# Ledger of designs, part 10: VH-VL binders against UPF0738 protein ABC2521

Target 1, 124 residues: UPF0738 protein ABC2521, of Shouchella clausii (q5wf04)
Amino acid sequence: MKQYKVSAIEVDEEASTVELEEEIDAQLAARLKPGKRVLVDSDQYAFIYILEDEEAFYAIRFEKNVWPALNEAHKLKTSYYVKLNEHTRLALVDMEEELVFLLENIRGNGNYGEAFEQAVNDAF

## First folded at step 20 (VH-VL)

Design e3 (from y2 with heavy chain F102W)
Fold by ESMFold2, look of step 20:
Structure e3 (fold): chain C 124 residues (1-124), chain A 124 residues (1-124), chain B 107 residues (1-107)
Amino acid sequence: as target 1 above (124 residues)
Amino acid sequence: QITLKESGPTLVKPKQTLTLTCTFSGFSLSTSGLGVGWIRQPPGKALEWLAVIYWYDSKRYSPSLKSRLTITKDTSKNQVVLTMTNMDPVDTATYYCARHTWSYKGSYEYFDYWGQGTLVTVSS
Amino acid sequence: EIVLTQSPGTLSLSPGERATLSCRASQSVDKSYLAWYQQKPGQAPRLLIYDASSRATGIPDRFSGSGSGTDFTLTISRLEPEDFAVYYCQQYHKLWTFGGGTKVEIK
C-alpha cells in the first residue's frame, strides 16, 4: 500500500488543510476517493486515513510529529482536506468522526498496546 | 477456498477469561483490505459485533465491551485471537469469526465468510 | 450510536409470496454503509446485500435491496422454501451494528 506522510496541518476555525511530504501526480489525484475510515498503525505510532482508486488502497499517514496540530483540529472539530498537489484538494470525509471514535476506543484498557495508548493519551 | 473456524472452551465460569481462536485458510491478513471480526449471538437473540482487526494490527472494539476485549493476530499462523474478561451468564452466546473485507471498488466493508460458530456457555 | 430497528419481527408467508422487510436507522445512514445478512436455523449468517442494493456473489435476483437515509428495505420477490430464515440489516458507520432481525417463516 503506498503511504503519504503528512508534513503539516494548517488548522483554521472551520477547516484544516493537510500537507503531504510529497506531491501526488495529477492523474492519480483525479482518481482518488476518500475511504471514510481511519486505521491505527500502533507499531509506528500513526493514524492512517485510507484513500482508494478502484485499483488499490493508499494512505495518508499522521505520525506523531503532526499529532499536536491534529489535536488542535480535533478540539476545534474542523473539517479536513488534503492538498494532493497544487491543483487538487480532497475532502477527508468522516475524518473527525473516525478520530473521535478511535480516541475513545483506545483510552483505558491496554488493549491497543500500552506504549501506543500512552503516546495517544499524552498527545490527545 | 476460504474457510474460518472458531476454537476454544465451551464452558466457562463467571468472572473467568474466555480465549477464542479463529483459524482460517484461503486468505492472508497481510493482504490490504482484509481483516477478521468477531460477532456473537445469544440464544434466540440478534447478532452483536464485538471487535475487528484489519490488516496491520489496526483494531476496533464494541464501545460497551472494549474494557473486556482484546483482539490480536498471528499472520504467519493464519490466526486471530479474541480474549474477553469477566465473563457473565449474559455473555452466553454462539461466537463467530468472520472475514472482514473492504472493497476499494466502492468503499464497502462487509463480513463475507463466516465460521460455523462455537457456543460458549457461562454458568456457575 | 446508530440503532437499527427492523420490522416486522416475524413475517408469516407462503412459498411464492412477496416478502418486504423494513430496516429503520435512528440517524441518517449513507447507503454505502448498509448491508443485509440471511441466517438459516443452525447456520452462520450469509451476506446477501451490500451498498443497500448490490447483491453479493451467488445471491439470486429475487433478492433486492433499496432505500436511503433512515429507511431501507429488503424484498424477496417470490419466496422459495430455502428463503425461510432470519434476516438482519447491518451498518458500519464508525462501528458495526445489526438490527434485531426479521424472521420469515412458513405460514
Scores: ipSAE 0.805, ipTM 0.919, lowest interface PAE 1.0, mean pLDDT 92
Fold by OpenDDE, look of step 20:
Structure e3 (fold): chain C 124 residues (1-124), chain A 124 residues (1-124), chain B 107 residues (1-107)
Amino acid sequence: as target 1 above (124 residues)
Amino acid sequence: QITLKESGPTLVKPKQTLTLTCTFSGFSLSTSGLGVGWIRQPPGKALEWLAVIYWYDSKRYSPSLKSRLTITKDTSKNQVVLTMTNMDPVDTATYYCARHTWSYKGSYEYFDYWGQGTLVTVSS
Amino acid sequence: EIVLTQSPGTLSLSPGERATLSCRASQSVDKSYLAWYQQKPGQAPRLLIYDASSRATGIPDRFSGSGSGTDFTLTISRLEPEDFAVYYCQQYHKLWTFGGGTKVEIK
């Protein structure tokens, strides 16, 4: 599965823009849709928003370095958009709702791993 | 052919920890969109979802039971393990593991293949 | 958490009759995340319907699902002897929940 790492999150009061380290080509960008799911990579300390087209899944990786910005967006309960390339943006539908659920699900007794849970607790 | 099979103790004492293993074949947890979930059913009662594990090390737990549950995977062995602490007679149930499928072709969510289940009795 | 209420609790019918099972959600459910399962005595559940109205592989066409929003229905057009079982609806919204089940028994 192709993965795209988040380089930065620009937080505004109403909407946050997610920047990627790598641009997505125009053809793929035109097909991508929000998967409406956030997964957790507890081994690599990342939240992963899933994108999809008719052929495969794709991953937007929010690694630990962008968690402070992610938390800022979370505190403001912003909408989320990912900049796929210079002319294409995609709404990350249910990003905030998924994040809220996962944060609650992660907390408590380290069932996601003690170190990961602590890191999440420190950041959010 | 896809198969799943639960294994572990069928008798547990109160306050002890239950460890169940799901061994499956016909698919891999390295495949995106696939996961394994645990669902239990008390005798003569309805089904209750407990936990799901996806690819990566992504998990979700029942909110009411998350403090007691841990789900892990060994992709190389095609195994998923569920641990449940502080068992009580009320936890007596048939425990099922099932393949969870998330399809990018319509964003469907369901459990399409199930193990035969294993009855776990909690009694002193 | 979305609660699914199934009705009736028990449905007594004869072979050849039409069975209509209801699943009501406490709030709106995306049909893509609504499924139906069949469970026979001593067996594991079997997936019947997904996406509210799509039959799983190998499921006879006498089984059909319909509905949207908060009201969903499983219909068995003509009951066969092997159809007498318990049926569960299931939804996904951040987590998975099942209905209480409807037992279809022979009259």
Scores: ipSAE 0.820, ipTM 0.939, lowest interface PAE 0.7, mean pLDDT 95

## First folded at step 21 (VH-VL)

Design f1 (from e1 with heavy chain F102W)
Fold by OpenDDE, look of step 22:
Structure f1 (fold): chain C 124 residues (1-124), chain A 124 residues (1-124), chain B 107 residues (1-107)
Amino acid sequence: as target 1 above (124 residues)
Amino acid sequence: QITLKESGPTLVKPKQTLTLTCTFSGFSLSTSGLGVGWIRQPPGKALEWLALIYWYDSKRYSPSLKSRLTITKDTSKNQVVLTMTNMDPVDTATYYCARHTWSYKGSYEYFDYWGQGTLVTVSS
Amino acid sequence: EIVLTQSPGTLSLSPGERATLSCRASQSVDKSYLAWYQQKPGQAPRLLIYDASSRATGIPDRFSGSGSGTDFTLTISRLEPEDFAVYYCQQYHKLWTFGGGTKVEIK
């Protein structure tokens, strides 16, 4: 699964813009749609929003370095958008709701791994 | 051919920990979109989802039971393990593992293959 | 969480008759995440319908699913003897929930 790392999150009161380290080519960007799902990579300490087209899944990786910004967005309960390239912006549908659910699901008893849980608790 | 099979103790004493193993074949948890879930069914009652593990190490737990549940996978062995602590007679049920499929082709989601289930009785 | 209410609890019919099973959600459900399962006595559930209206592989065309929003229906156009079982609807919204089931029994 192709993964794109988040380089930064620009947080506004109503909407947050997710910047990627790597731009996505126009052809792929045109096909991508939100997967409406956030997964957890507890080994690499990342939240992963899933994108999809008719051929595969793709991942937007929110690693620890952007968790502070992500938390700011979370606190404001913003909508989320990812800048795929200079010309394409995609709504990360259900990002906040997924994040809220996962944060609650992660907390308690180290079910996701104690170290990861602690990291999440420290950040959010 | 896809198969799943639950294994573990069929009798557990109250307050003990249940450990069930799901051994599957015909697919791999390294495949994007695939996961394995645990669902239980008390005798004569409805189905209840307990936990799910996706590819990667992404997990989700029933909110009401998360404090007692741990789900892990060994992709190399094609196994998923569920542990449930502090067992009570109310936890007596048939426990199923099932393959979870999340398809990027239409964003479909379902449990398409199930193990035969294993009856776990909690009794002193 | 979204609660699925199935009705009726029990449906008594004869072979050859039409069966209509209802699944009502407490909140709107994306049809892509609505599935139906069949469970015969002593067996594991079997996937029947996904995406609310798509038949799973190997499922006879007498089974059909419909609906959207909060109301979903499973229809068995002509009941066969092997169709007498319990049917569950299931949805995904952050987590997975099942309905209480409808038992289709022989009259």
Scores: ipSAE 0.872, ipTM 0.952, lowest interface PAE 0.6, mean pLDDT 96
Fold by OpenDDE, last read:
Structure f1 (fold): chain C 124 residues (1-124), chain A 124 residues (1-124), chain B 107 residues (1-107)
Amino acid sequence: as target 1 above (124 residues)
Amino acid sequence: QITLKESGPTLVKPKQTLTLTCTFSGFSLSTSGLGVGWIRQPPGKALEWLALIYWYDSKRYSPSLKSRLTITKDTSKNQVVLTMTNMDPVDTATYYCARHTWSYKGSYEYFDYWGQGTLVTVSS
Amino acid sequence: EIVLTQSPGTLSLSPGERATLSCRASQSVDKSYLAWYQQKPGQAPRLLIYDASSRATGIPDRFSGSGSGTDFTLTISRLEPEDFAVYYCQQYHKLWTFGGGTKVEIK
């Protein structure tokens, strides 16, 4: 599964823009749709929003370095949009709702990993 | 041929920990879009989802039971393990493991293959 | 948490009759996240319908699903003897929940 790391999150009051370290080519960007799910990588300390097309899944990785910005967006309950390239943006549908669920699911649960749980609790 | 099979103790004393293993074949948990979940069913009652682990090793737990549940996988062995602590007679149920499918061709959520289930009785 | 209410609790019918089962959600459910299962006595559930209206592999065409929003329906056009079982609806909304089930029994 191709993974794209988030380089930054520009937080606005209503909407947050997610920047990627790597641009996605126009052809793929045109096919990508929100997967509407967030997964957790407890080993690498990341929240992962899944994108999809007709052929595969793709990952948008929110690693620890962007958690402060992610938390800021979370506190404001913003919408999320990922900048795939210079002229294509995609709404990360259900990003906030998924994040809310996972944060609650992780809190108090060492079964996610004690260190990871602590890191999440510290950040959010 | 896709198969799943639950194994573990069928009798557990109150306050003990239940450990169930799901051994499956016909698919790999390294395949994107696949996961394995645990669902239980008390005798004569409805189904209750307990936990799920994705191909990405991401986990989700029932909010009401999350503090008692741990789900792990060994992809190389095609096994998923569920532990449930502090068992009580109310936890008496048939426990199923089932393959969860999330297709990139459509955002679906279902369990398409189930084990036969194993009846776990909690009694002194 | 979205609660699924199935009705009726029990449906008594004869072979050859049409069965209509209801699954009502406490709030709107995306049809992509609505599934139906069949469970016979002593057996594990079997997936019947996904995406609210798509038949799973190997499921006879006498089974059909419909609905959207909060109201979903499973229909068995002509009951076969092997169709007498309990049917569950299931939805996804961050977690997975099942309805209470409808027992289709022989009249």
Scores: ipSAE 0.900, ipTM 0.956, lowest interface PAE 0.5, mean pLDDT 96
Fold by OpenDDE, fold request of step 23:
Structure f1 (fold): chain C 124 residues (1-124), chain A 124 residues (1-124), chain B 107 residues (1-107)
Amino acid sequence: as target 1 above (124 residues)
Amino acid sequence: QITLKESGPTLVKPKQTLTLTCTFSGFSLSTSGLGVGWIRQPPGKALEWLALIYWYDSKRYSPSLKSRLTITKDTSKNQVVLTMTNMDPVDTATYYCARHTWSYKGSYEYFDYWGQGTLVTVSS
Amino acid sequence: EIVLTQSPGTLSLSPGERATLSCRASQSVDKSYLAWYQQKPGQAPRLLIYDASSRATGIPDRFSGSGSGTDFTLTISRLEPEDFAVYYCQQYHKLWTFGGGTKVEIK
């Protein structure tokens, strides 16, 4: 599936804006919906919010470089919005809830990989 | 035709580690939206989800059992392996592997194909 | 964790009768994440309903699902002999949980 890396997270008290390294074209952006799930890439140290349209899944990758900002948003329990392009923003529905679950699922659980677990523990 | 089949020991001693393999056909874990989960059922009791691995090498574990569970996949072999440590008689159950479907056509979550299950008895 | 409570525990009916099975969630569940399964003795569960009200492939139309929020219902409009089994509801909310099951037995 198509992967979009997060370049930055602008954290506010109530809402965080997720910036992407790559802009998504208007046609695709108009079709995208929140997948309402977060997956884990323990090999590449990423949390992945899944977007979807009627044809495929798409990935918003929160890699290790943005984890500090992600943690700030997490601590504030903000809502999340991804800026798909200059004209379209999409709510990352259930992002926080999914993240909360995964953080708990990962902590103390070497089943995700010891190094990854440690990295998560260090960041969050 | 989609099939799943569980294999592994049917008798395990307390404190030993259970290793079960799910071999499937008719689909691939490289397909987005698909995963394989393990669900167990003690005799005469209800179903309990244990773990799931997605097409993306992402995993989720039952919070109550995560410390004992490891789920891995070999996409090339169409196999998913579950290990469960420190087995106890209370873990006696029929263990099922099942295909998990997360459809991008809708926000659906279900297990649509199941193995026949394998009864694992934990006793001295 | 969302707990699913199914009722009744056992439902005794005769062939041809209508069966109504309840699944109550401890908190609101997105209908998209609610499924029903049928399990016959010695067999694995079989998916019946997904998205709370959509029949899985090959499932006869006498099976129907409904509900939203915390209350979901599986209805078998006219019981066939092969319908006597245990039925489980299942939900997804970060993890997967199943109800305790309702046994539909022949009266």
Scores: ipSAE 0.902, ipTM 0.956, lowest interface PAE 0.5, mean pLDDT 96
Fold by OpenDDE, look of step 21:
Parts: C-alpha cells; structure tokens; sequence
Structure f1 (fold): chain C 124 residues (1-124), chain A 124 residues (1-124), chain B 107 residues (1-107)
C-alpha cells in the first residue's frame, strides 16, 4: 500500500489543510476518494487515513511529529482536507469522527500497547 | 477455498482469562482490505461484535468490552488471537472468528467468511 | 452507537410465500456498510447481502435487499424450505453492530 507522510497541518477555525511531503500526480489525484476510515500504526506511532481509487488503498500518515497540530485541529473539531497537489484538494470525510472514536478506543487499558497509549494520551 | 477455525478452551472458570485462536487459510492477512474479527453469540441470543484487526496492525474493540479484550495477529501463521480477561458466566457464548472485507471497489464492507464457532462456557 | 431494530421478531410463513424483513437504524446508515446474514440452527452466519442491495456470491436471486437512510428491507420472494432461519442485519459506523434478528419459521 502506497503511503504518503503528512509534512504539516495548517489549522484554521473551521477547516484544517493537510500537507504532504510529496505531491500526488494529477492522474492519481483525480481518481482518489476518501476511504472514510482511520487506522492506527501503534508500532510507528501514526494515525493513517485511508484513500481509495477503486483499484487500491492509499495511506495518509499522520506521524507523531504532526500530532500537536492534529490535536489542535481536533480540539477545534475542524473539517479536514488534504492537498494532493497544487490543483487538487480532497476532503477527508469522517476524519474527525474516526479520530474521536479511536482516541477513546485506544485509552482501553493497554490494548494498543502501553507506550503507544501513553504517547496518545500525552498528545491528545 | 477460504476457511477459518476457532480453537481454545471450551470451559473457563470465572475470573479466568479466555484465549482463543483463529486459524485461517485461503487468504493472507497481509492483503489490503482484509481483516479478521471476533463475534460472539450467547445461546439463543443475537450476534455481538467484539474486536477486529486489519491487514494493517490496526485494531478496534467493542467500547463496552475493550478493557478486557486484546486482539493480535501472526500473519506468517495465518492466526489471530483473542484474549478476554475476567470471564463471567454472562460471557458464555459461541465465539466466531470471521474474515472482514473492506473493498475499495465501491467501499463495501462485510464479514464474508466465518468459522464454525466454538462454544465457551464459563462456570465454576 | 447506531442501534439496529429488526421486525418482526418472528415471521411465520409457508413455503412459497413472500417474506419481508425490516431493519431500522437509530440514525442514518451508509448503505455501503449495511449487510444481511442468514443463520441456520447450529451453523455460523452466512453473508447474504452487502451494500444494502448486492447479493453475495452464490446467493439465489430470490433474496433481495433494499433501502437507505434508516430503513432497510430484506425480501425473500418465494420461500424455500431451506430459507427458514434467523436473519440479521449489520452495519458499520466506527464499530460494527447487529440487529436483534428476525426468525423466519414455518407456519
């Protein structure tokens, strides 16, 4: 599964813009749709929003370095958009709702790994 | 052909920990979009989802039971393990493991293959 | 958490008759995350319908699913003897929940 790392999150009061370390080519960007799901990489300390294009899944990785910004967006309950390239932005549908659920689910007595859970609790 | 099979103790004492293993064949948990979930069914009652693990080592737990549940996978062995602590007679049920499919082709989601289930009785 | 309410609890019919089963959600459900399962006595559930209206592989065309929003329906156009079982609807919204089930029994 192709994965794209988040380089930064620009947080506004109503909407947050997710910046990637690399741009996605125009052809792929035109096909990508929100997967409406956030997964957890507890080993690498990342939240992963899944994108899809009817051929494969793709991952937007929110690693620990962007968690402070992610938490800021979370506290404001913003919508989320990812900048795929200069000309294409995609709404990360259900990002906030998924994150809210996972944050509560992770705080489940070491089920995700104690170190990871502690890191999440410290960040959010 | 896809198959799943549950294994573990069929009798557990109150306050003990239940460990069930799901061994599957015909698919790999390294395949994007696939996962394995545990669902239980008390005698004569409805189905209840317990936990799910994705192809990504991402987990989700029932909110009401998360403090008692741990789900792990060994992709190389095609096994998923569920542990449930502090068992009580009310946890007496048939426990199923099932393949979870999340399709990027239309964003479909379902449990398409199930094990035969294993009856676990909690009694002193 | 979305609660699925199935009705009726029990449906008594004869072979050859039409069966209509209801699944009502406490809030709107994306149809792509709505599925139906059949469970016969002593057996594991079997997937019947996904995406609210798509038949799973090997499922006879007498089974059909419909609905959107909060109201979903499973229809068996002409009951066969092997169709008498319990039917469950299931949805995904952050987690997975099942309905209480409808038992289709022979009259």
Amino acid sequence: as target 1 above (124 residues)
Amino acid sequence: QITLKESGPTLVKPKQTLTLTCTFSGFSLSTSGLGVGWIRQPPGKALEWLALIYWYDSKRYSPSLKSRLTITKDTSKNQVVLTMTNMDPVDTATYYCARHTWSYKGSYEYFDYWGQGTLVTVSS
Amino acid sequence: EIVLTQSPGTLSLSPGERATLSCRASQSVDKSYLAWYQQKPGQAPRLLIYDASSRATGIPDRFSGSGSGTDFTLTISRLEPEDFAVYYCQQYHKLWTFGGGTKVEIK
Scores: ipSAE 0.891, ipTM 0.955, lowest interface PAE 0.6, mean pLDDT 96
Fold by ESMFold2, look of step 21:
Structure f1 (fold): chain C 124 residues (1-124), chain A 124 residues (1-124), chain B 107 residues (1-107)
Amino acid sequence: as target 1 above (124 residues)
Amino acid sequence: QITLKESGPTLVKPKQTLTLTCTFSGFSLSTSGLGVGWIRQPPGKALEWLALIYWYDSKRYSPSLKSRLTITKDTSKNQVVLTMTNMDPVDTATYYCARHTWSYKGSYEYFDYWGQGTLVTVSS
Amino acid sequence: EIVLTQSPGTLSLSPGERATLSCRASQSVDKSYLAWYQQKPGQAPRLLIYDASSRATGIPDRFSGSGSGTDFTLTISRLEPEDFAVYYCQQYHKLWTFGGGTKVEIK
């Protein structure tokens, strides 16, 4: 599965724009659709929004370095858009709903891993 | 041929911890879009989803039961393990493991292969 | 959490009759995440329908699904003896939930 790391999140009161470290070429960007699901990589301390294009899944990775900005977007309940390249933005449909569920599901009994739970509690 | 099979104790006492193992063949949890879920069914009652683990070790728990559940996997052994603490007679049910498939083609999902189930009775 | 309410609880019908099973969601459900399962006595559930209306592999064309939003329907156009079973709808929205089931039994 191809992974794209988030470099920054530009948080505004209504919408947040997710910037990637690597630009996605125009042909792929035109095919990508939101997968409407967030996964957790507890070993590498990341939230992963899934994109799809009828051929594969792709990952937008929110690693710990962007969690402060992600928490800001979360507290404001913004919508999310990812800048795929200079010409293409894509709505990350259900991003906030998925994140809200996961943050609550992680909190508690260490059943996502104690170190990971602590890192999430510290950031969110 | 895709198969799943539940194994573990069939009789537990109240307040004990239940550990169930799902052993499967014909697929791997390394494959994007595949997961294994646990679903239970009390005698004569409806199905209830308990937990699910995806190909990233990404997991989710039923919110009402999350403090009692832990789901883990061993991809090299094609096994998923469910632990449920503090068992009570109301937890008497048939426990199923099932493969979950989420398709990047059309974004649809379902539980397509099920184990035969194992009846777990909780009684003093 | 989305609650799926199936009705009727029991359908008593004869072979050859048409069965119509309802699944109502407490809020809108993405049809791509809506599935139907058949469960015969003593057996595990079997996938019938996914994406609200697509038949799973090996499912006869007398089974059809429809609906969107909050209202979904499973139809069996002409009941056969092997179709007498319990039917469950299931959805995903952050978590997975199943309906209470509809038992289709011989009159």
Scores: ipSAE 0.846, ipTM 0.932, lowest interface PAE 0.8, mean pLDDT 93

